VHH binders against q84jc2. Designs and how they scored, part 77

Target 1, 232 residues: q84jc2
Amino acid sequence: MSKMRNLVEEKFLEFYESWVIQLELYLHQLLIAHNNNTMSETELRHLISKLTTHHKAYYTAKWAAIREDVLAFFGSVWLNPLENACSWLTGWKPSMVFRMVDRLRKSRVVLVEAQVKKLEELRVKTKFDEQKIEREMERYQVAMADRKMVELARLGCHVGGESVMVVEAAVRGLSMGLEKMVKAADCVRLKTLKGILDILTPPQCVEFLAAAATFQVQLRRWGNRRHYVTHS

## First folded at step 4 (VHH)

Design y10 (framework vhh_ozoralizumab_d1)
Fold by ESMFold2-Fast, scan of step 4:
Structure y10 (fold): chain B 232 residues (1-232), chain A 124 residues (1-124)
Amino acid sequence: as target 1 above (232 residues)
Amino acid sequence: EVQLVESGGGLVQPGGSLRLSCAASGFTFDDYAMYWVRQAPGKGLEWVSEISYSGRYIKYPDSVKGRFTISRDNAKNTLYLQMNSLRPEDTAVYYCAKSTRYFYLWGSPEFDYRGQGTLVTVSS
């Protein structure tokens, strides 16, 4: 059991590297589909389903990993410094994807008024859900500075018997609190993604997913170049 | 064209050992998680072992854990299964299988291609 927990970072690094390679392959397919107006609705829905399944696979792996070591996701070794700097609670900030949606308004596949209204409603709800999580994080950070936590930290300076057990229990509680918040943030991410895809037509979904994947891939490339130059 | 060619099967007594090999070609072996899957007479497919593309992460079901060891040689594009303490219940056609994706999954095992198989019979 302890071997798996000690290797969480290495295991997720291997997973993430290959997950990104598959994302780049899907991006290639999305760009081909976007430039080919003759693809059937069935073919487009199939491609959209592949991307949805791919993102679900990421969260399945992530939630298994954070159960073992949630702190690995704060300042992750599988992300470069630029990717880490752009993270909000271990991932993309849900409201930022609406900037990609805004690009669709200037696309060859125009949004109708009903879609614009539903997207604005979803944007407002997403921002509200983000605020709830930000308040929870604030409460967590304030609780770390509370007198009771300071007293527990002082006990940790005296290694032995019952003091060790009390400190270990407190640390486990802190990790469980972070896990709950990360999962809450990921739920907002998944709800936001599903909400956007439910509002958009299949060609618009392809364009949106292509924009999102392009941004993710390019952010990684920009950050990797900077990191390489730093060590050269 | 993806090709997976299994070898090493045969007749063995209970408690015996066999080593299976799988030669892979037609794809970038180093990019895919690999599986050993078996099918006993009259039964469905059963996952036996999973190994990540690097070889660092390995999974077994309880039925073979401690008895079977999966390994890979990425330089030779070859997958192995070392089977020890064989039981009559291990009698099956063993298939080498390729992952449906490049990555090792935390969830249920996935594969999209299997070879022709090699028969393992454990009987006295």
Scores: ipSAE 0.012, ipTM 0.439, lowest interface PAE 8.2, mean pLDDT 83

Design y11 (framework vhh_ozoralizumab_d1)
Fold by ESMFold2-Fast, scan of step 4:
Structure y11 (fold): chain B 232 residues (1-232), chain A 124 residues (1-124)
Amino acid sequence: as target 1 above (232 residues)
Amino acid sequence: EVQLVESGGGLVQPGGSLRLSCAASGFTFDDYAMYWVRQAPGKGLEWVSEISYSGSYIKYPDSVKGRFTISRDNAKNTLYLQMNSLRPEDTAVYYCAKSTRYFYIWGSPEFDYRGQGTLVTVSS
């Protein structure tokens, strides 16, 4: 067992609050860049790279944390109830970002037909990858209710070194299964994000990232107002 | 201690096949993306294959796509590379590598460990 289990929530809460503050600063820069048509392609690419690196930092920290305690990411203490209600396998649902991409059709920089086709192909692939993960989650949940798991739950009612070992092995197995599922979902998220950014021009990338960051920040603010508590 | 032990290299004629294996220990094998990378004499490292922790996501560069197949057996902590239709240009030391970064997502993997390597020579 991880010695960091009881501290994972506190450490990730501290990390996440700092990460969101930095996201809001990047959002401010994205909005300035979006309203300023004099920025060079090199300057825009540099800003996009900062956002990409920022998201990489999130997944680096998350994957380290889920190795210690994946359950901390289900009903997370660093997320308000609204953020948790909108969560799909511990994060944003990959296909939902295409709603933000759809706003680009009404933007100052119109998508060309080739981009629309590639985005639609990516959307279909993303939905397929989501369904694959949902089938894996369903199989995981069915396995939780199988005969072996029911027997292990019964053994948990008895005190003893041998029963403790069997129960601990089962709990580790369950956690490992959830870790693999969460990592699979995060891979779809990152592949979807990279795919969108690869298809879009730098000005379109800035607009897309601004829309995504705005939604994330506003969802947090809406949920915090409803909850009347800053953090637990 | 993290250890990656490659095997299966050797001398083969152009058009031949080889199967490389990598035995992993000292870390939770099925938590990590695994890679095969190679280095020809006097040249830099070139990645030749990527596989996710579950085996569900696999990526190859154009130089080996359709000829090489990466696979993993998480129950045995073993990574494999099936190499078919070998070319003289495939001559290199092949390394098994571990990373928390996926090439198909970021376009550039970072390896936090690699093994000692196994030599593959493709020559007439």
Scores: ipSAE 0.000, ipTM 0.121, lowest interface PAE 14.3, mean pLDDT 80

Design y12 (framework vhh_ozoralizumab_d1)
Fold by ESMFold2-Fast, scan of step 4:
Structure y12 (fold): chain B 232 residues (1-232), chain A 124 residues (1-124)
Amino acid sequence: as target 1 above (232 residues)
Amino acid sequence: EVQLVESGGGLVQPGGSLRLSCAASGFTFDDYAMYWVRQAPGKGLEWVSEISYSGSYIKYPDSVKGRFTISRDNAKNTLYLQMNSLRPEDTAVYYCAKSTRYFYLWDSPEFDYRGQGTLVTVSS
């Protein structure tokens, strides 16, 4: 029952494994910075910049890969089943990061009233952008089930002939639509991340990024252990 | 302190072969993508080969593809470049270079560090 991985899946699996290891190294640096308070504002901004660049590198690689095979990102082979189950349109749900922001209210570095207001405005905008994308995805799924697409799928059940080429063209069109949707979702992710970092002070940014990276790393570790126990 | 020490260069005739080695120390070798880059007399740095931290992803420019083979031994902290069918235009100082792992997927890699180099001269 094995499916041979295509070149896009192989390249992105290698990239993602190294990307996660580097994220764990950055998480270590963030925790050191948070715990000992020895870093200057300039040093904290440099660390925040490294994390921002690391996340941008992920989306640069992802968008290159989805241009070649967007379907590789739906049920990704480089993610464990728990990570895949927690995905919203091939990645983290943007509004989820505000749960990490809520933890900052309980930290030693308290958010000021002006920051709380700006974060609430950003949260509302992010949820609105999410709902817009969800409605677009629903419309896409409805288009998949229209009479023309059903007829093309029926033709694809027959061996050989011109019908195979027509079905392949339809699948290419569907992939282009999914690529557009995934990029739209990723743009909301990047805008949300940038928005939060622009509102927070450097020490708060370090705490936020440490919380986000910790969650991502622990989710992966938990999913890997569950899979391991299931197979043992 | 990061150190990269290249060896294996020398004088060879056209069509000959050489194997370059790079001994790495001062960092966790198996966490980083590694590169071979070269600089011909009077020219800038040219990327020659790229290998991921695990060795699973490898990339070459068209100028050396099919002639050069990059490999790594993570247990020995060593990077290799096997050069076959050498041409006079391959004459250059060859450098071992380290970068952040994710750069191995881009056309314009950035290097954290490079070694002192080893000279390869291809002449009859």
Scores: ipSAE 0.000, ipTM 0.126, lowest interface PAE 16.3, mean pLDDT 80

Design y14 (framework vhh_7z1x_3)
Fold by ESMFold2-Fast, scan of step 4:
Structure y14 (fold): chain B 232 residues (1-232), chain A 124 residues (1-124)
Amino acid sequence: as target 1 above (232 residues)
Amino acid sequence: QVQLVETGGGLVQPGGSLRLSCTASGFTFDDYAMNWVRQAPGKGLEWLSEISYSGSYISYADSVKGRFTISRDNAKNTLYLQMNSLQPDDTAVYFCAKSTRYFYLWGSPEFDYWGQGTQVTVSS
């Protein structure tokens, strides 16, 4: 009748649903803080720290899960099709956050020249790191089409004792390569997020985090609603 | 100033029930997953159950699954453990423990704060 999900998919689905619910609660707190000019710098920094810790918790859980099954993160069952279509190496594209910063600047956020310069330097660095990972992924995909890998795949179709062991070792190598690339992409994401938060003032950090959380929550809601379009 | 205070322990006969409570203060209770852990005489710590910050996601150790129910009331900053069908092997000091993370999925749960513990004795 139905195909069972593997344990990694079930556990991460449960985690992700909980993680998103908490993100929505933090978004509510960020929006209150944004509209409340009486909050102290200490209170704002505490809220920013909660969001930073929340994102770190996501990557801690993700890296544990990809050690068990990295392929679960390509076409994830806990993401709707819209969320999956917008993914870059199992998550958000790091350079995308600078578009959010640009939107804030055009709206009402006044950045001093020193901040603009640092953000542009960070943008360039992030793009460079992103391109390095893209080149590595391209090399990985080319290697998958290599004659030796194709031969190992063919050998797997005509299994016999010793041949099975060679094929299994090759498959483990492929999974380790993907895990390395996903972790590298996630490290760029975390460094980019930290870099932006280090450049912005606490009120500006609240605005940035609110914009990012709003986008993530709305993307999920839009994708989920598309699944329920029916004619009565 | 983080404090976790357990209450509700006591002496109960086999097959009986007890409800433990843990009142939390000094942190935002509804931001963290909460746990129940016990230590039987002469044995190590045994993790029993975790509940997510919202109460929506719960896990249990096999030894208590079907007999114990974890719950929380975020408005009251209180964690509960409803213990049913108690057996002599459930005799232990029961601890309320705060997770360092919002939800546990892999590895052992990590705790940053513990209560003083409450003694549960199951004897006839």
Scores: ipSAE 0.000, ipTM 0.128, lowest interface PAE 16.2, mean pLDDT 81

Design y3 (framework vhh_ozoralizumab_d1)
Fold by ESMFold2-Fast, scan of step 4:
Structure y3 (fold): chain B 232 residues (1-232), chain A 124 residues (1-124)
Amino acid sequence: as target 1 above (232 residues)
Amino acid sequence: EVQLVESGGGLVQPGGSLRLSCAASGFTFDDYAMYWVRQAPGKGLEWVSEISYSGSYIKYPDSVKGRFTISRDNAKNTLYLQMNSLRPEDTAVYYCAKSTEYFYLWGSPEFDYRGQGTLVTVSS
């Protein structure tokens, strides 16, 4: 098991590049399906399942990687600066996907009253869960500034000896706390995604997934094409 | 009903090779990520390799990375594990497995179905 940050970063970079290429291929299929009213329900469900499995593969890989080095996901080398700037606890902010859902209200495949009610209930629940995690992150940051942590940092200024081991143990404890918070945030993401897909019909799922994938792909392409020039 | 049937295990000397196969039926094979897991004598289940439904994502633990290769043939509903440079510590019953969850929300991947397994013994 790799405990080195550079190895985790390199392996996840390789995985992520491949994962994004496949996402772009699925986005192409979603756009074709969205513009083709003749596809069967079975064919649409199959395509939705492929996207669902693809997102599951991402979280499987991510959770394996953060178990080895969660800090690799704070300021990720496989994301451009724009993607990193838009991240909330190492990924998309769960409540943001409801912006894609809102577009469905003006779609040819109109949401029925029962779906609108369920989506609003899910939105409120998602925002509540999101805020709970934000409060935990605040507590974590306050704990980092605690007198005891300041004392441990001072011990780390000494060369060698028992003080080094104590500091290393403390740093590992902090990383484990971050891993728990990242997994909690990912749990909210997965529950939100599953909840939306469970409420929507297959054509609406295709439109939603196409909108979400388009945003992700466009954000990456836009960030890669433009340079943030602070000295201008 | 869902069935997974492993084959290809046997006795092999250290440094040897084996190829395991898993024939899947009862579900839409190309919609699921597939796994190889193993259980050495007196130990718990250990994840060995995983492959996404499309084959575009593949993952190994460091203990087998560079030695084992997972692959799938979606047209034949078959999963493979090519094992090279085998070591005595690779001795285990090897299982083909499918994840239980459509999404898993927390913790390790759970498996709906695991086959009966195929025994791999690496000994001189």
Scores: ipSAE 0.000, ipTM 0.107, lowest interface PAE 16.0, mean pLDDT 79

Design y5 (framework vhh_ozoralizumab_d1)
Fold by ESMFold2-Fast, scan of step 4:
Structure y5 (fold): chain B 232 residues (1-232), chain A 124 residues (1-124)
Amino acid sequence: as target 1 above (232 residues)
Amino acid sequence: EVQLVESGGGLVQPGGSLRLSCAASGFTFDDYAMYWVRQAPGKGLEWVSEISYSGSYIKYPDSVKGRFTISRDNAKNTLYLQMNSLRPEDTAVYYCAKSTRYLYLWGSPEFDYRGQGTLVTVSS
C-alpha cells in the first residue's frame, strides 16, 4: 500500500524533475560565461534571456497547477524535506536573493553607487511586500481555522452526504484563499527577480543568476544526500 | 474598481512635443510597475516605456529611446510620458497600463486595466 498521488502532483513532479535538470545545464553555461572574458554582451544577454524564460516557464506551470490544486504546493512531493523546510509560501523568500546580490560587491565587476542605491531601494520594497503578505497569510490562517473547525464540528454532528458537502465547501474556500496568497507571493518573487536583473549589467546578471542557481541546486543535493540527521 | 485615465494627447507637427498624463485610482499605485503602450491604426499593441514602482528604474524600446521620457509621482498617483522629436509613425492611441500577478519579462508584460487611451496624431 502506498499513498496515491493526484494528477496535479504527478504532472508537476514530472515537470519539476525536467526543469531542475535544465537549470543545472544553464548553471553550467553561466559558470563558463562567468569564467570566460571572451563572451560578447549580446551572448551574455542571450544566456540571461534563457534563464529568465526558464523561470517564467516554472511560474506558468506552477500557476496552472495551483488553479487545479493549490494544496499540492503545501508539502510538495517533488521537493525533498530540506527544500520543503526552507520554503516560504511555497517557494523562495524574495529578500533571500539579496544575499546573492551582496556577493556581487566582492566580484571582479563591482557595483557602482547608482546600482547600490537602486538595489537598496528594491530590498526595502521587497521586505515590505513580504511583511504585507505574511500579515495577510496569518489573518487568512486564523479565519480558515475558525471556518474549518466549525465545518468539521458539523461533520461530527451529522453523518452523510450533507456533511461531505459542508467539508467540500470549507476545503474549496481554503484552496481559493491560498491560491490568491501564493500568487501574490510569486508576484513579489518575479518583481524582485526582474528588478535585480534590470539594475545589473549583463556580467553581473550572469554572476547573480549563477549564485542563485548554485544555491538552489546545492540545497537539493544536500537534502537528497541525507547521510545523518542534524537538528538545530 | 481599478481605473486609469489618460490625457494630454492631441495634434502635433513632426518634430514637436507632447506630455501625456495618467491618473490612477482604485489600487496602491506605488506597488506596481507602470507602462505606456500604444496602438497605431491597423497595428497591434506596442509598449513604449516602463517604469518601476519607485521610479528608479526605466526602460524603453529602441523605437523611442532618447525621445520619450517616462516619470511618475507616487504621492499624486500619476504617471507621465514626455514625448519629444515626434514622428508621423508615433501616431497612435496611447494607453496607461499596470503589470498584474502574471509574469512580466522585459517587454512581454500582461497588462491589467488599460484605460480608454488618449489619441496622439503627428501630422503636418
Scores: ipSAE 0.000, ipTM 0.128, lowest interface PAE 14.3, mean pLDDT 80

Design y6 (framework vhh_ozoralizumab_d1)
Fold by ESMFold2-Fast, scan of step 4:
Structure y6 (fold): chain B 232 residues (1-232), chain A 124 residues (1-124)
Amino acid sequence: as target 1 above (232 residues)
Amino acid sequence: EVQLVESGGGLVQPGGSLRLSCAASGFTFDDYAMYWVRQAPGKGLEWVSEISYSGSYIKYPDSVKGRFTISRDNAKNTLYLQMNSLRPEDTAVYYCAKSTRYWYLWGSPEFDYRGQGTLVTVSS
């Protein structure tokens, strides 16, 4: 439904812009907490909770939107081309966040051996879940090239009467398959984020979240500037 | 947990009418095409009707076309089948069904869930 689809895209664009503004405000609080070691553990845990709630709000809104129009999340209009180019199944690649964790090894707060071991176990589990989703995506793409799907696409080019029903059913099924994969990827993202935060101390969590938010904010700014660059 | 609960079956005389209902839960009902399928004693499954997720597109096999009407109420998560001019050959257990397979084909849809069924007996 083109009209319903456009409305979903516009609503999520408005949501995402507000969500990023709030992320920048939280980033400022994280940077202050990181650079000025005067906050109590209770204050740090409260700040970490605000960030985790903020990320959960994103996935709540995303899952509501993809139920209506999952295709809006492939090449999203609320993301600039650089952000879209860096996406893996409509978001950040789960294993990539462990590069943010690597910064903690060079920070003021030293990781203890038990934390290093748990982070390595989580990294391995995350890569395993990620590979499972990639295999499912490959199966999906192969099925897209199936002769029957090709025939349904041809039928859609000569749309009329009863043929429209078969095409609509196939397209709905296609969208449901994509929704399932996106939700699976998002579950791995949330499990990875929660896993990291459960292993780290509050000061380490603040540093990790600050690094992740900084990357997201800077990537958006770099991509937005690209629109004004002219290439011969 | 996906649940489909059929009701409305019973004994009816040839030429009579019945209205079947299917109460759906555990999934987003208005995201799925829905089906009525039946199994007559000693026979295989036969699809009876198909309705798109929006209700805008409906299809029937020739065996029931003009006699049966499928409809859905997305606000109530309910699927219906109005059966008119019933014949002894319509005697079967009727199942509400959904499919999540994006390559399911008009002639051979694969159902990933069916309810427990409701018995329709057409006899004098």
Scores: ipSAE 0.000, ipTM 0.075, lowest interface PAE 23.1, mean pLDDT 79

Design y7 (framework vhh_ozoralizumab_d1)
Fold by ESMFold2-Fast, scan of step 4:
Structure y7 (fold): chain B 232 residues (1-232), chain A 124 residues (1-124)
Amino acid sequence: as target 1 above (232 residues)
Amino acid sequence: EVQLVESGGGLVQPGGSLRLSCAASGFTFDDYAMYWVRQAPGKGLEWVSEIKYSGSYIKYPDSVKGRFTISRDNAKNTLYLQMNSLRPEDTAVYYCAKSTRYFYLWGSPEFDYRGQGTLVTVSS
């Protein structure tokens, strides 16, 4: 129902706007930490922990919201058209973060051989998991076109409370399938992020997180440039 | 650790009323849809009521529509079911439930969570 979808969208839009503002504040802290070579390892770990917790909060809120209305995340109203165009299964494509990792190797950040090996192993694993999810999404779409489409068309043509209940149950089933796919993709994202942070030293983690946050913030700003924005 | 603790069940005469409560802990209560489901002896689980996170979207099957009212208090992390005009066929164990087919951040699968249930017996 459109009223139910609007409510989920409104709540997540409010959450996401606040979440992005806090991300920008953390980005500022990451940039300060990057330029301050006297920060202790404990201080750097604390900042990295804040970012990790912030990303955990995003996925906690997202998974609660997709339980209510997963379709809100396919063409999200809280994302501008550029952000939506860059999405892979409702979020960032996991393998793309390795482009940022490659940039770290070309900057002043020096990785030891053991780290290079572990990052390459993680890259291969991430690509494998990503391809597995893409195959599952293709299977889901094929199954939907065959059985569920015919079922929904048949059920939707009947008038009465019984037909309404059966159609609602079938739509819930389709949404549950999409929800499982989105969560599978999000799990790959989180495992990839955690894997990178576990391999990198705290200063390298700061560099990586700063690059990732910068890209996310700039993508939003570039997309919003197409709309009239009044500075507060 | 997710916990759902139901209370308020008991023996009541046909036509009577009962109010069930479910105390929720271990998760952000106001981010989840909540459900009441019941199981009569020798029968499968039957959906009784659904309420979305904000309390604004509510659904009932025809068997209880007009007699039962679901509500939630997000400030108290509590779900309620007001049952009026009770009938012998309403006799069942009533469970507070949320879907837990979510994966937590670090990859632990969640099981479908139902509390231990509360027994409602409608008998003369």
Scores: ipSAE 0.000, ipTM 0.091, lowest interface PAE 18.8, mean pLDDT 78

Design y9 (framework vhh_ozoralizumab_d1)
Fold by ESMFold2-Fast, scan of step 4:
Structure y9 (fold): chain B 232 residues (1-232), chain A 124 residues (1-124)
Amino acid sequence: as target 1 above (232 residues)
Amino acid sequence: EVQLVESGGGLVQPGGSLRLSCAASGFTFDDYAMYWVRQAPGKGLEWVSEISYSGKYIKYPDSVKGRFTISRDNAKNTLYLQMNSLRPEDTAVYYCAKSTRYFYLWGSPEFDYRGQGTLVTVSS
């Protein structure tokens, strides 16, 4: 509860809490499908489609929210401190999902040579795209510091109506730049997720999505438990 | 078993008002976003209102905005739709619908279950 929490933060907090609960319901379905191996290929594809739609709903909500207030996603109030500490450019680091893929090599359904080669190619491309975004963000941070210094210098040297307009334009430009960076990072995430799912068979997709969702849910529980306070 | 039972439909003149109710059972009502959707004879389903699980966030399409009001009573597991300034084109079967736990304030509304419906006829 804070007087500094704005409407975007309040709306996205309520959205995200319910979105995570729905993720837990889908995780339950994924674990049943994986452990019992009783679903048809068509049923598995339908379940995978539900997870894909669920993640797309998150990015639809996120991109609309960052249009209103991108800064809400840097140190998000709907994430606990552990989740925030593990974030890379407002979300998961794309290359990290290949650690979940490596787990499939120890499963009952082994990867064939053709899949291994495609996954390695995707991993290399993902790391390249990731480094490109990191360099762009570094350049943005340098530019942001330079512009802020110039604006502060002008404000100190000249007080008039034009200085207010210039400061407002600079702040708007900074926010638009951050929106572009966050969307670029999210596009790498979506391309990486789609690429992995396109390479894997439906049973392997279920195992991968279950591993990813389990990690996301457990990370949240670990962070929440560390700072959990109960009034008795 | 999920059950949604609508009531409150009927015949009303243009410019009139109706209040629809939906009694929900078989799931934790206060965990889910809820919808009102309608279907005019020979046409597809059209969503008319959305409400978050808390009741704090609400969304309407332009066709009903300012005329319809969605609300919920989580203690009674009941969803409501207050319809004012009704028009002949509002004539449809109105369904209470359940979706995912999250709401679609920033996207297209979706739903996974609907009730049996209640008929609303706006005619002179």
Scores: ipSAE 0.017, ipTM 0.489, lowest interface PAE 6.9, mean pLDDT 83

Design z1 (framework vhh_7z1x_3)
Fold by ESMFold2-Fast, scan of step 4:
Structure z1 (fold): chain B 232 residues (1-232), chain A 125 residues (1-125)
Amino acid sequence: as target 1 above (232 residues)
Amino acid sequence: QVQLVETGGGLVQPGGSLRLSCTASGFTFDDYGMNWVRQAPGKGLEWLSGISWNSGSISYADSVKGRFTISRDNAKNTLYLQMNSLQPDDTAVYFCAKDYLESSYIFGTEYFQHWGQGTQVTVSS
């Protein structure tokens, strides 16, 4: 059932590279839909569904990989250093997407009062869920320190094959706790994304998804270009 | 050890009613959202309904809106699904599922933390 760490990293790197390429293709379609404003509501809903399915596919693959090796997602080899520096519990911080929504209020999109109220309610709930997870992570770090000290003391007093087994068991226990925390964070991400899409109209959803995808793609490009500065 | 045990399934005629119960143990029941999911023969998993920790937020799939009612009794660590106006296509194994969070709805059923073993509901004449 267990797989070596390197295999998980290799498989997810391959998945992620193809997933990002497809995201860029969807971003192109979103920008065309937004700029031309000629698509029917049915066509817009179909495009939004493709993006939703694409994001769901990411979390399906991530959760399969996390079950095998959650630590691969802390300091991920498929992300550049800038992307890793901007991560909150192995992914985007859920409340960050409301900054994208706030930008919509100042652009071509007109949000009605009922939508503004629902978005604010969702923002407050999302921040509450984030803070609850942060408190749980803090408790986990305290527990991790206790287990780590016991592990170090055990290793110092008892050496050999059995001490290796005890260390491996302790690490697996720590990984299970992290897996629970990461999955909770991902659930906040998915619920926040769905909540926003349920509140917005199809044209507003397209603009929101285009803004989110543009930021994700651009952040990756900025991080990759830190070795070569071609433009100020 | 987390356990979710569904009861109340059985045979009913079309138009009939059933009440499913899910008894939870091994965690603080009133801290988490709960869900009902079913799997009909030859079909995939279908999410039916979710309820937040305090019953303040409830949602339903379009296929069961107006016919099914989700509820919970936090003092008894029990989740319920009242099923009315049952139809032959409601025949399925019904599962109780625990959320990772206080709220219950998600994009997919694979994101629930713990599942019960399921209870069979058969609607036929």
Scores: ipSAE 0.052, ipTM 0.534, lowest interface PAE 7.1, mean pLDDT 84

